# Designs tried in a protein design chat: VHH binders against q09150. Part 8

Target 1, 302 residues: q09150
Amino acid sequence: MRKEYLVSHIEENAHQADIYSLNVVAGNLWSASGDSKIKKWSIGDAEHSLVEEIDTPHKLGVHHLATSLDENVVVSCGFGQDVYVWNPETNEFRDLGNNAQHPSECWSSCISPDGQTIAFTSVDGRIAVWDNPSDCKISELDTKGKFGLCIDYSPNGRFIVSGHQTGQLFLISTETGRLFHVLSGHTSPVRSVAFSPGSTLLAAAGDSKMITIYDVLSGDQVGQLRGHAAWIFAVAFNPVGDLLLSADVEGKIKIWDIDTMECISTQSETDGAIWAVAWYKNGFIVAGADKSIRWYRAAATE

## First folded at step 22 (VHH)

Design r51
Fold by ESMFold2, last read:
Structure r51 (fold): chain B 302 residues (1-302), chain A 119 residues (1-119)
Amino acid sequence: as target 1 above (302 residues)
Amino acid sequence: EVQLVESGGGLVQPGGSLTLSCAASGFTVSINALAWYRQAPGKKRELVAGITRGGSTYYADSVKGRFTISRDNAKNSVYLQMNSLRAEDTAVYYCAAYSYLRQSGSDYWGQGTLVTVSS
């Protein structure tokens, strides 16, 4: 049951500031940083070479990044609440802050797999859903002032989940535009949410130092993963959906078997915060406060 | 209790220089970006300059080449060196801090320091 992962590559000082977001799509790793840059790195070679460096219009750094599956639509959020939607082929940024229908204090964003729909949370607790082609609001849920810290779109396109400062999660049906479930279990800010690849489970973690697993359709809590001693800022299911990766603000990385709800690996490569994690076909990737990207590969099975 | 305390405001003549300081205290979490905003009477508050913990800077077009922002990460302090001051720089200047570990719906702001550029 235990699996071993080893560091295969370290890109030291990959950015000039903390790396807050990682996204793996279309053979590339995307990284977003407090230095206001977004960078693309090759997944397919051992050096993981820099493919592109993008100077963004974000004034105070980028802390959330989402990409469509085809890499044609990117959403980025920064400190100071600026939000842009853009096409990486042209690097033409559309400022959502100038749209009168846009919530003025966006914090986190996600995008549907097909790039047609963008959802975001706001500091004032609104969760907005936008049609990207027409640049207009489809729906909005008012949580009555509950700061929304994280948001994810299900791979099947049917659900959006947001995590909030109160510990509550709001699960929204994209078919109806209405609230599907309010999920309890956390009493402290939720910093990361993630759907399983089959869209049947979701994970939520944050300042409670635990990870809750929910069945999406029923809304029932089906597991709790305990073992982190610090706030958890990133969770991600692997592509199969049988493992969950988590990382905390003290540099601890854990891998969990979702079928047994057991921790099967713990890594401690740094004592600084890890803000972001991602899976790729050969293993996983982490980044955080030390400005470096660390690539892990599964160890040989002998 | 989080506090941002601005200092260094006052009266200066056009063409003069002034240094604003902002000290941040009571933070239980690291500060990812620090910024100076200003608000003149009857005007909207505007971002003047910002600096990230990694040293990346932003300046509004109206102050580029005249103002310099710097930060001391160990002290959680930010400074704004203002040179070649003009009458239109007259405003209340506010310090703001941004943290990725933010738990509140309210941003962190100081109470402001008045800068008056006048003969």
Scores: ipSAE 0.631, ipTM 0.815, lowest interface PAE 1.3, mean pLDDT 88
Fold by ESMFold2, last read:
Structure r51 (fold): chain B 302 residues (1-302), chain A 119 residues (1-119)
Amino acid sequence: as target 1 above (302 residues)
Amino acid sequence: EVQLVESGGGLVQPGGSLTLSCAASGFTVSINALAWYRQAPGKKRELVAGITRGGSTYYADSVKGRFTISRDNAKNSVYLQMNSLRAEDTAVYYCAAYSYLRQSGSDYWGQGTLVTVSS
């Protein structure tokens, strides 16, 4: 049966600027914004109350945020090419942006579920992998100038995937530190990548206005999801892995059934860009250019 | 044909004021943040002030209280009002633009405008 999703809560003006990143972990929604703040919101109540507001050292806003499963390690990236790794309980920020190879500019980052490994992309096409406890670079892949726009860490900890301005994806084995696959299929910038929760599939989307689904181990393209009329900046698998959420720069939100490769829901609550999406137990969350966070809950329909 | 054009630089006495302007043109994508950097002779380029599309501002400690950044979102223009100028403010000032929608790896920089604070 197909699921219907309805808006359950809107936090208008949740930030003073665009909201670029959302992450759901440990009962909280984390939001990151061009106002240089990160905010935590409660998932467990209907009002989704603000739990904490964090003033970051980012000078020109925060556009990427990732957290470990225990919330003890957070990595954030900003427009000023600054990258910080920090523990939210202490708010002690470690500046990693200046450790990138010159002339490297950090753009996007991810962190392993256990917080031990950090990876980030750069504007100059380098993908760097770091051991967090030792603060030591493990490896670096030079893509020869292919701007890296997005990156994700597989839930099983075994893979990192990055999406680039050329449409290529670079899938890296964390066990070897080496390139596992170069994935083709997109011909335009890839803006978002996401692993399925079982780490067997990954989704990639961007300026081509389509979503490709790849089998991680073989590198084969196993599906193509068409229907968006604008650039797609966010994709996410639900916790079960049977649904994919996507959103575009014209405010369209789509839910896809991964078994059938069919769009089963389209929502349009705003004309502004949606930069970020996330799933939670009861539904999904979107945020973007209108500075608001929109919560959706599943409704029972037959 | 992306261009950033700075203007308003010149020679000024210590304690004086200048307003720098930067006009951004040729962008096919929106601008999320605009910033002023400066580079003094023999020194590294440093971020002086920045402003986001939402109006959030940043100032380096050395200029806080003396410099004010402002932005005209409709024109993608940014201004730096520089008051109480000191000799150490002497530098070439550069405008920079940042876009979340950028498709290329190249940064957007102007050619610079010279500010000289001297008798």
Scores: ipSAE 0.606, ipTM 0.806, lowest interface PAE 1.4, mean pLDDT 87
Fold by ESMFold2, fold request of step 23:
Structure r51 (fold): chain B 302 residues (1-302), chain A 119 residues (1-119)
Amino acid sequence: as target 1 above (302 residues)
Amino acid sequence: EVQLVESGGGLVQPGGSLTLSCAASGFTVSINALAWYRQAPGKKRELVAGITRGGSTYYADSVKGRFTISRDNAKNSVYLQMNSLRAEDTAVYYCAAYSYLRQSGSDYWGQGTLVTVSS
């Protein structure tokens, strides 16, 4: 069966500013925007209705959002290096951006699947790993001033990967707290990293306009996905792990078959940047500079 | 060549007003937020006011109700109207710009403009 994706819903002006981050968890889409709001949208209905609008304490907008699988822990990062960790059930926000125990100038964050561990990149190149329940630093890697632009936690909980302005990726073992691999291949800023759902592959993309696929355990590059003509700000594996979704700052969306390393779909949705992508069971979701959320649904052809 | 240029600082009596301006030029990437910070001698630099591309504003409690930030979308400029000035507002005021497309560890800052509130 040929798998095609069609736009099933567009939420125009879903936010008042760019939408920088999307997370799909527990039946909801979470969106974060330069308007300093986080919104939750239903996945389970055709209109994808707004479930909740959260006015955050972020002063200059939200550009990174991570959620635990149970939705009990949320980390959000904003311009001016505002960082908060909070529980949506209580709406208790912990301000981490000016706390001496937390890295100053945090840029991006990720959360372990069980919500127990949070990792941060920073402008000064430190990668910090924190135990969330105790609010204490577990470990830190000093990359010697390499601005960390993106970070992801493997689904099996064993690895963290960060992408940096130099093009390097730092793969950290969570079991040892130590550097596992330094991955080469990019020579320009890396804007997005993602682990495959089996935690055996990772994808990295950015200003080089290509996507590299690495074997996590060996650190070897096992593929390159070429075709974007602009900087790539978002990549994500689907839940099965056989497809990769990517989007660039000129509005191009590409779907890649991971077994063949070939592009199988290209769509142009807007003249503006697409900052964020996410998969859900029925398809995928994109958002960006046009302030809109676009939902795609897999079309059955049998 | 990215440049932020502040203007409008100077000496003013308590209770007086000033308008600060910041013009952004040379950006090849979009500006997502513009902000005013200030730093008094011996103090940490603090965020005074900010405005996002969508028009959302932030004000520090110490200036709320007295200062107004605004943005001219066509000129890529940000303004800080400062009313009812007090001696504790004396500081160097800095303009900052934030971009999601930044490639380096440095955000964009102006050189600062001095505001002195004194009898």
Scores: ipSAE 0.655, ipTM 0.828, lowest interface PAE 1.2, mean pLDDT 88
Fold by OpenDDE, last read:
Structure r51 (fold): chain B 302 residues (1-302), chain A 119 residues (1-119)
Amino acid sequence: as target 1 above (302 residues)
Amino acid sequence: EVQLVESGGGLVQPGGSLTLSCAASGFTVSINALAWYRQAPGKKRELVAGITRGGSTYYADSVKGRFTISRDNAKNSVYLQMNSLRAEDTAVYYCAAYSYLRQSGSDYWGQGTLVTVSS
């Protein structure tokens, strides 16, 4: 079964540099860019108007952004391996680097569904879980130098998964704080990981140009999605969990049916890298090297 | 292989000017951010200035108003114009490159270029 999507809106020059992260939370789109800015955009507004612009303390740009479900916690990671937590009520940034126990060289982050826990990967291969806002370390796993490129928190709050330069995924139980699975299937860097809405499946993709689907509980590989011709930098399940969105460094966007493990749509409007993707309503959003935010909607016949 | 090569260092009198250059090579895609660091004898390495691909700049307080960082995206090069140089600016200056495409935990650094400010 094929599915058609149409470009519904393009926000050109949404940022002054590449957009590396997109989060859809509470009816809003959050974007983070190499220009060291974070922006909030309206989803309900047909024009997707800018709601808020945040000047971050990041010195060399932002490449990862995590936003809590209630939008009360915003965590950003920068190219200088600096990390900040933004308070929307006070408009203040908490520098996590001021904590002597906080690992340096953080790269990616995710927030628990309840907003009380923040997890990080580091360049030197650590996976650290911290309590928010106390900034107390809950747990840490050391992969012994395997650069952690991406991380995600399961919607049910029970698992954290990180992707690493070796192609390995480390699945951690939040109940025990211990390693639950080491998932294999890739031999090159994993750039993006994503849990399904039901927390039953996990998708991983990266420089292998392939997406692997795992069963979270068993750790078994349940499928591999082949079709991209370039490094994949973003994957995301739709809210129902029956579709997966992916994008690569050559600007190809693909939609996959999780049941059939087949690609049902490909978008090629840009040749620039797509770094980030997100689902919203009956469509999806992408952003990347061209500094624009591109909105897609499902065709009416679908 | 990724390589960063600095040039332009040397001896200069206080109040003088100097321009550092750094050429980055070996990257498949344009570099996201470039920066200059310096390390004086007996001191820690410190960030002097940074510039994103989009042109956003950062300056350490000690060099604001005196130093200017710029980049040429087409050449993957970064420059540091240093004016009103002071003795305390004496250090080895290093170029650093930052990329979202990095595959390992290693940073990309140049070999460094010595800047000596002395009467």
Scores: ipSAE 0.804, ipTM 0.911, lowest interface PAE 0.6, mean pLDDT 94

Design r52
Fold by ESMFold2, look of step 22:
Structure r52 (fold): chain B 302 residues (1-302), chain A 119 residues (1-119)
Amino acid sequence: as target 1 above (302 residues)
Amino acid sequence: EVQLVESGGGLVQPGGSLTLSCAASGFTVSINALAWYRQAPGKKRELVAGITRGGSTYYADSVKGRFTISRDNAKNSVYLQMNSLRAEDTAVYYCAAYSYLRYSGSDYWGQGTLVTVSS
């Protein structure tokens, strides 16, 4: 069924530069920006008040952020090719970008729900998997120079998927540390990947302006979502797993019914790029080039 | 097609000053950060200074207090004012731009401009 969404709150100039990453966890929204700040916002009040502002050591801004479910482990990547793992409660940043045993020039990162495992992509095409407590490398996949642009950890903890400049996706089993599938279907850079909450599907999107849906276990492409007219930088499944949210560099936001593979809502509140999206209980959240965070809620049905 | 063009390099006496400029063209979205790097003979390329879209700056310890980075949004340009120059500042200086649209193995780089500090 079609659904309508309406803007419920706008935090204008939430950051001083583009907002590239959003994460919803434990009653908070985390935002990361090219201004080198990470901010936490309350989901539970109508004004979505700022809970905390974190000055990161990133030199040239933050573009990727991942958090554990308990918010105690955060991984962030920046434009200066710097990568930090940190606990906001201790305010200690561990610099992983200079560690000789992991890929240099890390671009994107993800973290397991329990914070025990971290994975990175790199410009030179290596995908590294790390055990966080021991700070040691579990495995590394060398894609032979395929720049890794995005990465996600499955909610069940069993898989990692990365998307690359070639259009290929690499799906890794966390149990074995070995490649599980190489997924094709895109021939252009993949900018965003996301697992469904049941970890049975994954979505990939990017410069092809198309979203592909894959069955995780078989590796088969099971659908395509077409309708965006510009590059897609963000996709996310809702918590039920029946809807997908997507946004493009021209400010278009689309909601897709996964069962029918059809677009059921389109929003366009800004002409600027939307770099990041997230779901929350009452709707969804977007942020991007206009430096603002926009909160949407589902409209009452008629 | 994105291009970065540096200018302003040359020969200067120790203690002198020089201004580098870099003009960026061909970008379809905002540039998050602009930076200057340098590479001295026999050394690795190092980040000298950077400036974000919001105006926040970074400086390497070796140049703090002597170099100033600035950005002109109307011209899509970045500048490096270099004062109190030393022989150790002799290097090829490169302009770099950082965009979230990056998809190749390289950031956007200029060809470089040589700065020589000598008597």
Scores: ipSAE 0.640, ipTM 0.818, lowest interface PAE 1.3, mean pLDDT 88
Fold by ESMFold2, fold request of step 23:
Structure r52 (fold): chain B 302 residues (1-302), chain A 119 residues (1-119)
Amino acid sequence: as target 1 above (302 residues)
Amino acid sequence: EVQLVESGGGLVQPGGSLTLSCAASGFTVSINALAWYRQAPGKKRELVAGITRGGSTYYADSVKGRFTISRDNAKNSVYLQMNSLRAEDTAVYYCAAYSYLRYSGSDYWGQGTLVTVSS
C-alpha cells in the first residue's frame, strides 16, 4: 500500500536566510539558519506556532545544530568556525571555537542522546570526541585530511558515523574510542548520514545521488536507494525505523520503505534546495533555501 | 571559477577614512556570509567584520564604532567603511565568502589589499 504525503502547513519566511538544520525533540522543532538565529516551533498545534527565537552569538550564521533528548544540551556550528555548547533553559553559551584543543575549522556536530558526549567533524579531516561535563577532548581520529561533512550519533549511544568528501564513512565505537569500520560505496562527497532508531542500520547520501544502507555491526551494504536526480543533502529514518526520508538540492523529497528498499512517495512542492529534513509523529518536515518550513502529513489515499 | 576581488586599499594618515570593496563572482548558489579579515605583520588573521545574508553584522571590539560593513546580495559584493583610522589598523585586509556547498579546501578568500596608516 503506497503512502501519500500532503503539505499540511507552510511557515513562509520562517527565517531571513537559508535553513540548514532541523531537529525534532521534546515536542518542538528546532531550526537553524544562515541568519544566525535558532528558532523553536510547536509541533502540537496545526499552525506550529513559534515558541522561541534565539539570537545566537554565532557571527556568520548557523549551519548545524544538535540537541540531547532532554533538550538540556545544544551544540551549534556556524560559518567561520564558531562552535557553541549551551543549555537552552539558561542560554549560557560556552564558546569552543577559541579553545586551543578544538579541531581546526569544525563543520558538523552531533551529541549523544544523554548529552554527555559531543562529536565534531572538521575541514582538515579530524573527528574529535568531547566529554561535555568536563569540557575536554577524550579522543580523536585523524582521517589524513578528508573533509568531514556530516556526523551522527547512534540512538543506543554505541556508535558515531561521519561522512567525508572522499565518499568514505568512518564508523567509530564509543566504548573503545576506536575505528570500528571504514565503509565504502560512495565515490563523491557524503552530505548526510543517519542511524536507524534501533541503531542497527545507517543511511548515507550525497553528491552521488544515491543512498546506501549499511548494517552497522557487519559494515555490509544491505541496500541502495536510487531515484534522485540531484545531490542529496538530508536523510532521516522515521521513529519506527521502517521509512527513510530524503531530499535533494532541486527540491525533490522521497520516502523509502526500508523493508522493500523501494520509493513509496515523491513530493516536489518547492523548486529550491532542501537542506534539512525531520520526522514528527504525524509526518515530516523540510526546510532549505527558500527560507520556509514545510510540514507534511500522511494521507491514507493511494 | 569563484573569484573575490578587493579594492580600495592604500596609504592614509591617522584619523583618515578609507572604503574597501570586494566583488564575489563565480558562485552558483547564494553566499551565506561575507566578511573582512585583516592580518598585521607577524600576526594571525583576525575577523574584523562580517555580515550574513539576513543582514546581521559582527564587528571586532577593536573596530566597533569606527568600521561599518555592508553588502549587496544581488551583486555579491561587500564593503568596509573604515573611519578614524589608527596606526594599529595597518594590515593586509582580506575578503572572505562562505558557502554551504563547499567540500574541499578552505573557504574563499581574496588576494588581499594593503592598508597603511602612517604620518
Scores: ipSAE 0.569, ipTM 0.769, lowest interface PAE 1.5, mean pLDDT 87
Fold by OpenDDE, fold request of step 23:
Structure r52 (fold): chain B 302 residues (1-302), chain A 119 residues (1-119)
Amino acid sequence: as target 1 above (302 residues)
Amino acid sequence: EVQLVESGGGLVQPGGSLTLSCAASGFTVSINALAWYRQAPGKKRELVAGITRGGSTYYADSVKGRFTISRDNAKNSVYLQMNSLRAEDTAVYYCAAYSYLRYSGSDYWGQGTLVTVSS
């Protein structure tokens, strides 16, 4: 089975540096860049116009962005290991780096569906869960030096998963704050993890150039997606959960059928690294080293 | 292997000028941010100036108006022009590079270059 996608819009020079993170929430696209800016883009209009530009207090760029479903909480991680929680209503930034309990060298972050919990990975291998807005640490798992490169919160709010430099995934129960599974299958850094919409599956990818699909509850590996020839830096399930989007550092974009575990589409419009991907409606968005935001739509016949 | 090599440090009189250079190599992709840190005796290392690939700059309050950071993206190099140097600027200056491709717990740092401001 094949599926055709077409470029519907390109926002050239959307940022002044690489775009490392994309989030689609509440009908908007959020982007974060190494230029230390966060931008909000319209999904509803055909031009995908810029809605808001935020000058963050990050000194050396932003590489991870998490936004709550209601857009009331925005968490950003910067190259200087600085972390901020932004309130769009008040335009206030809380500096979490000054908290003595905060993990050293935070790298990635995710937000619970209800916006009340924020989780972080750190370079020194800590997975910390914090209450928002009290900024009190709820729990912490120490992987003992395994750099946490990525993290995601399950849509049902029950799990947090992080990917690490060793190829391991740590699946944490939010109910107990304890480790639920250690998932194997990779022996190289995991760069991206994503829960399916139903929170039943988990996708992980990275330097292995392979995507592994796991059953969340059993921890069993249910599939491996092979086809990328370079490190994969982003994976995301579509809203229905039947497709997976992935992108690698050579600019290859792939769409996978989760039922068949086959690649059904490949896009190669750019040779630059793609760092971030996101679904919107029946299309998807990618961004990366070329500083553009590229929008794709399913072909009319599809 | 990733390497950062600083140069340009030395002894200078108060009010003098000095230019530091740092060349980063061994990266598979362009570095997002380059920065200069310094560590004076008995003090912790502090960020002096930073510059993103897009040209956004940061300066510590103590050096604003006196120091200028610049970079060459093609060479992954960063420079720090230091003017109106003061005794309190005496420190070992370190170059740092920041890449999204990082996969280990170690930052990318140079060995440092000593800047001494003294009459």
Scores: ipSAE 0.740, ipTM 0.889, lowest interface PAE 0.6, mean pLDDT 93
Fold by OpenDDE, fold request of step 23:
Structure r52 (fold): chain B 302 residues (1-302), chain A 119 residues (1-119)
Amino acid sequence: as target 1 above (302 residues)
Amino acid sequence: EVQLVESGGGLVQPGGSLTLSCAASGFTVSINALAWYRQAPGKKRELVAGITRGGSTYYADSVKGRFTISRDNAKNSVYLQMNSLRAEDTAVYYCAAYSYLRYSGSDYWGQGTLVTVSS
């Protein structure tokens, strides 16, 4: 069944550069940009007003952002391969890159639901898991040079998944710290991975222009979503887990029914690349190269 | 194929000025950040200055007030105006480009241009 979505709000020039990451947590939208700023936006008001602007110590922009559920921990990765952990309460930034024990060349990061564990991918293909705030390494997996482009933490806290340049996904058990699955299905870089809310499914997408859905426990491919004509840079499950949101470098946004594996909506209001997507309420948010944050709401359904 | 080509290096007297240029090509989308690094003999490579696509700039403490980084987004080019040059500024200067489309383990670096400050 087709679903209609309408643009409800556009925040023009939300940032001064591309917006690469969006996180919805605790009723707020967090955005990170190549302008080295992180911003917090209100979801509750119709205008989605700016709540907070953070000038990060990133020197060359931010491309990944992870926020704990309680918003007490914010992890950011920059183009300079610098990584910071920010405490909004104390307004302190911890430079993890300068720690001799911390792996260099980090690219993407995720944080556990409880905020006590942070995981990173690196350009040289490492997946490292660290305790926060002790900054003690819990575990590390070496893929032997396979660039980790994306990473996600399962909502139930039991798994970490990373996508790599080879198209492989590495699923790690947080309980054992060991590799749980190596997932195949892509032969080109995976740009985005996302767990379903119940942590039962995993979506992966990238340069293959295809989205693969996996069963987390079995590692089996459940489905493949085809329709994008360009590289996909963002995927996200809705809060219920029955829909998947995706966006590509040509500005196409698609919504997929996970049960039928069919595209039920396509948006194309922009021709610029969309780098990040997030769900909020029954709508969704996208951002990318046009430096705007675009809010969508579900239209009335029959 | 991504390429970075530096130019403008050379010999200059202390107190003199130079302008370095770097042209980036081979990218399908605009580059997020451009930066200048330098490596002096026997020293580690260090970030000298950086500029984001939005125009945010970074400068190492050692060059603040003397160096100015700028960029032309349309040309994917970055420039480093170096004033009040000192002997300690002698180094090979490298241009670096940063893109979100990166999928390989290699950074995008130029071959470097030598800047020698000597009386």
Scores: ipSAE 0.752, ipTM 0.894, lowest interface PAE 0.6, mean pLDDT 93

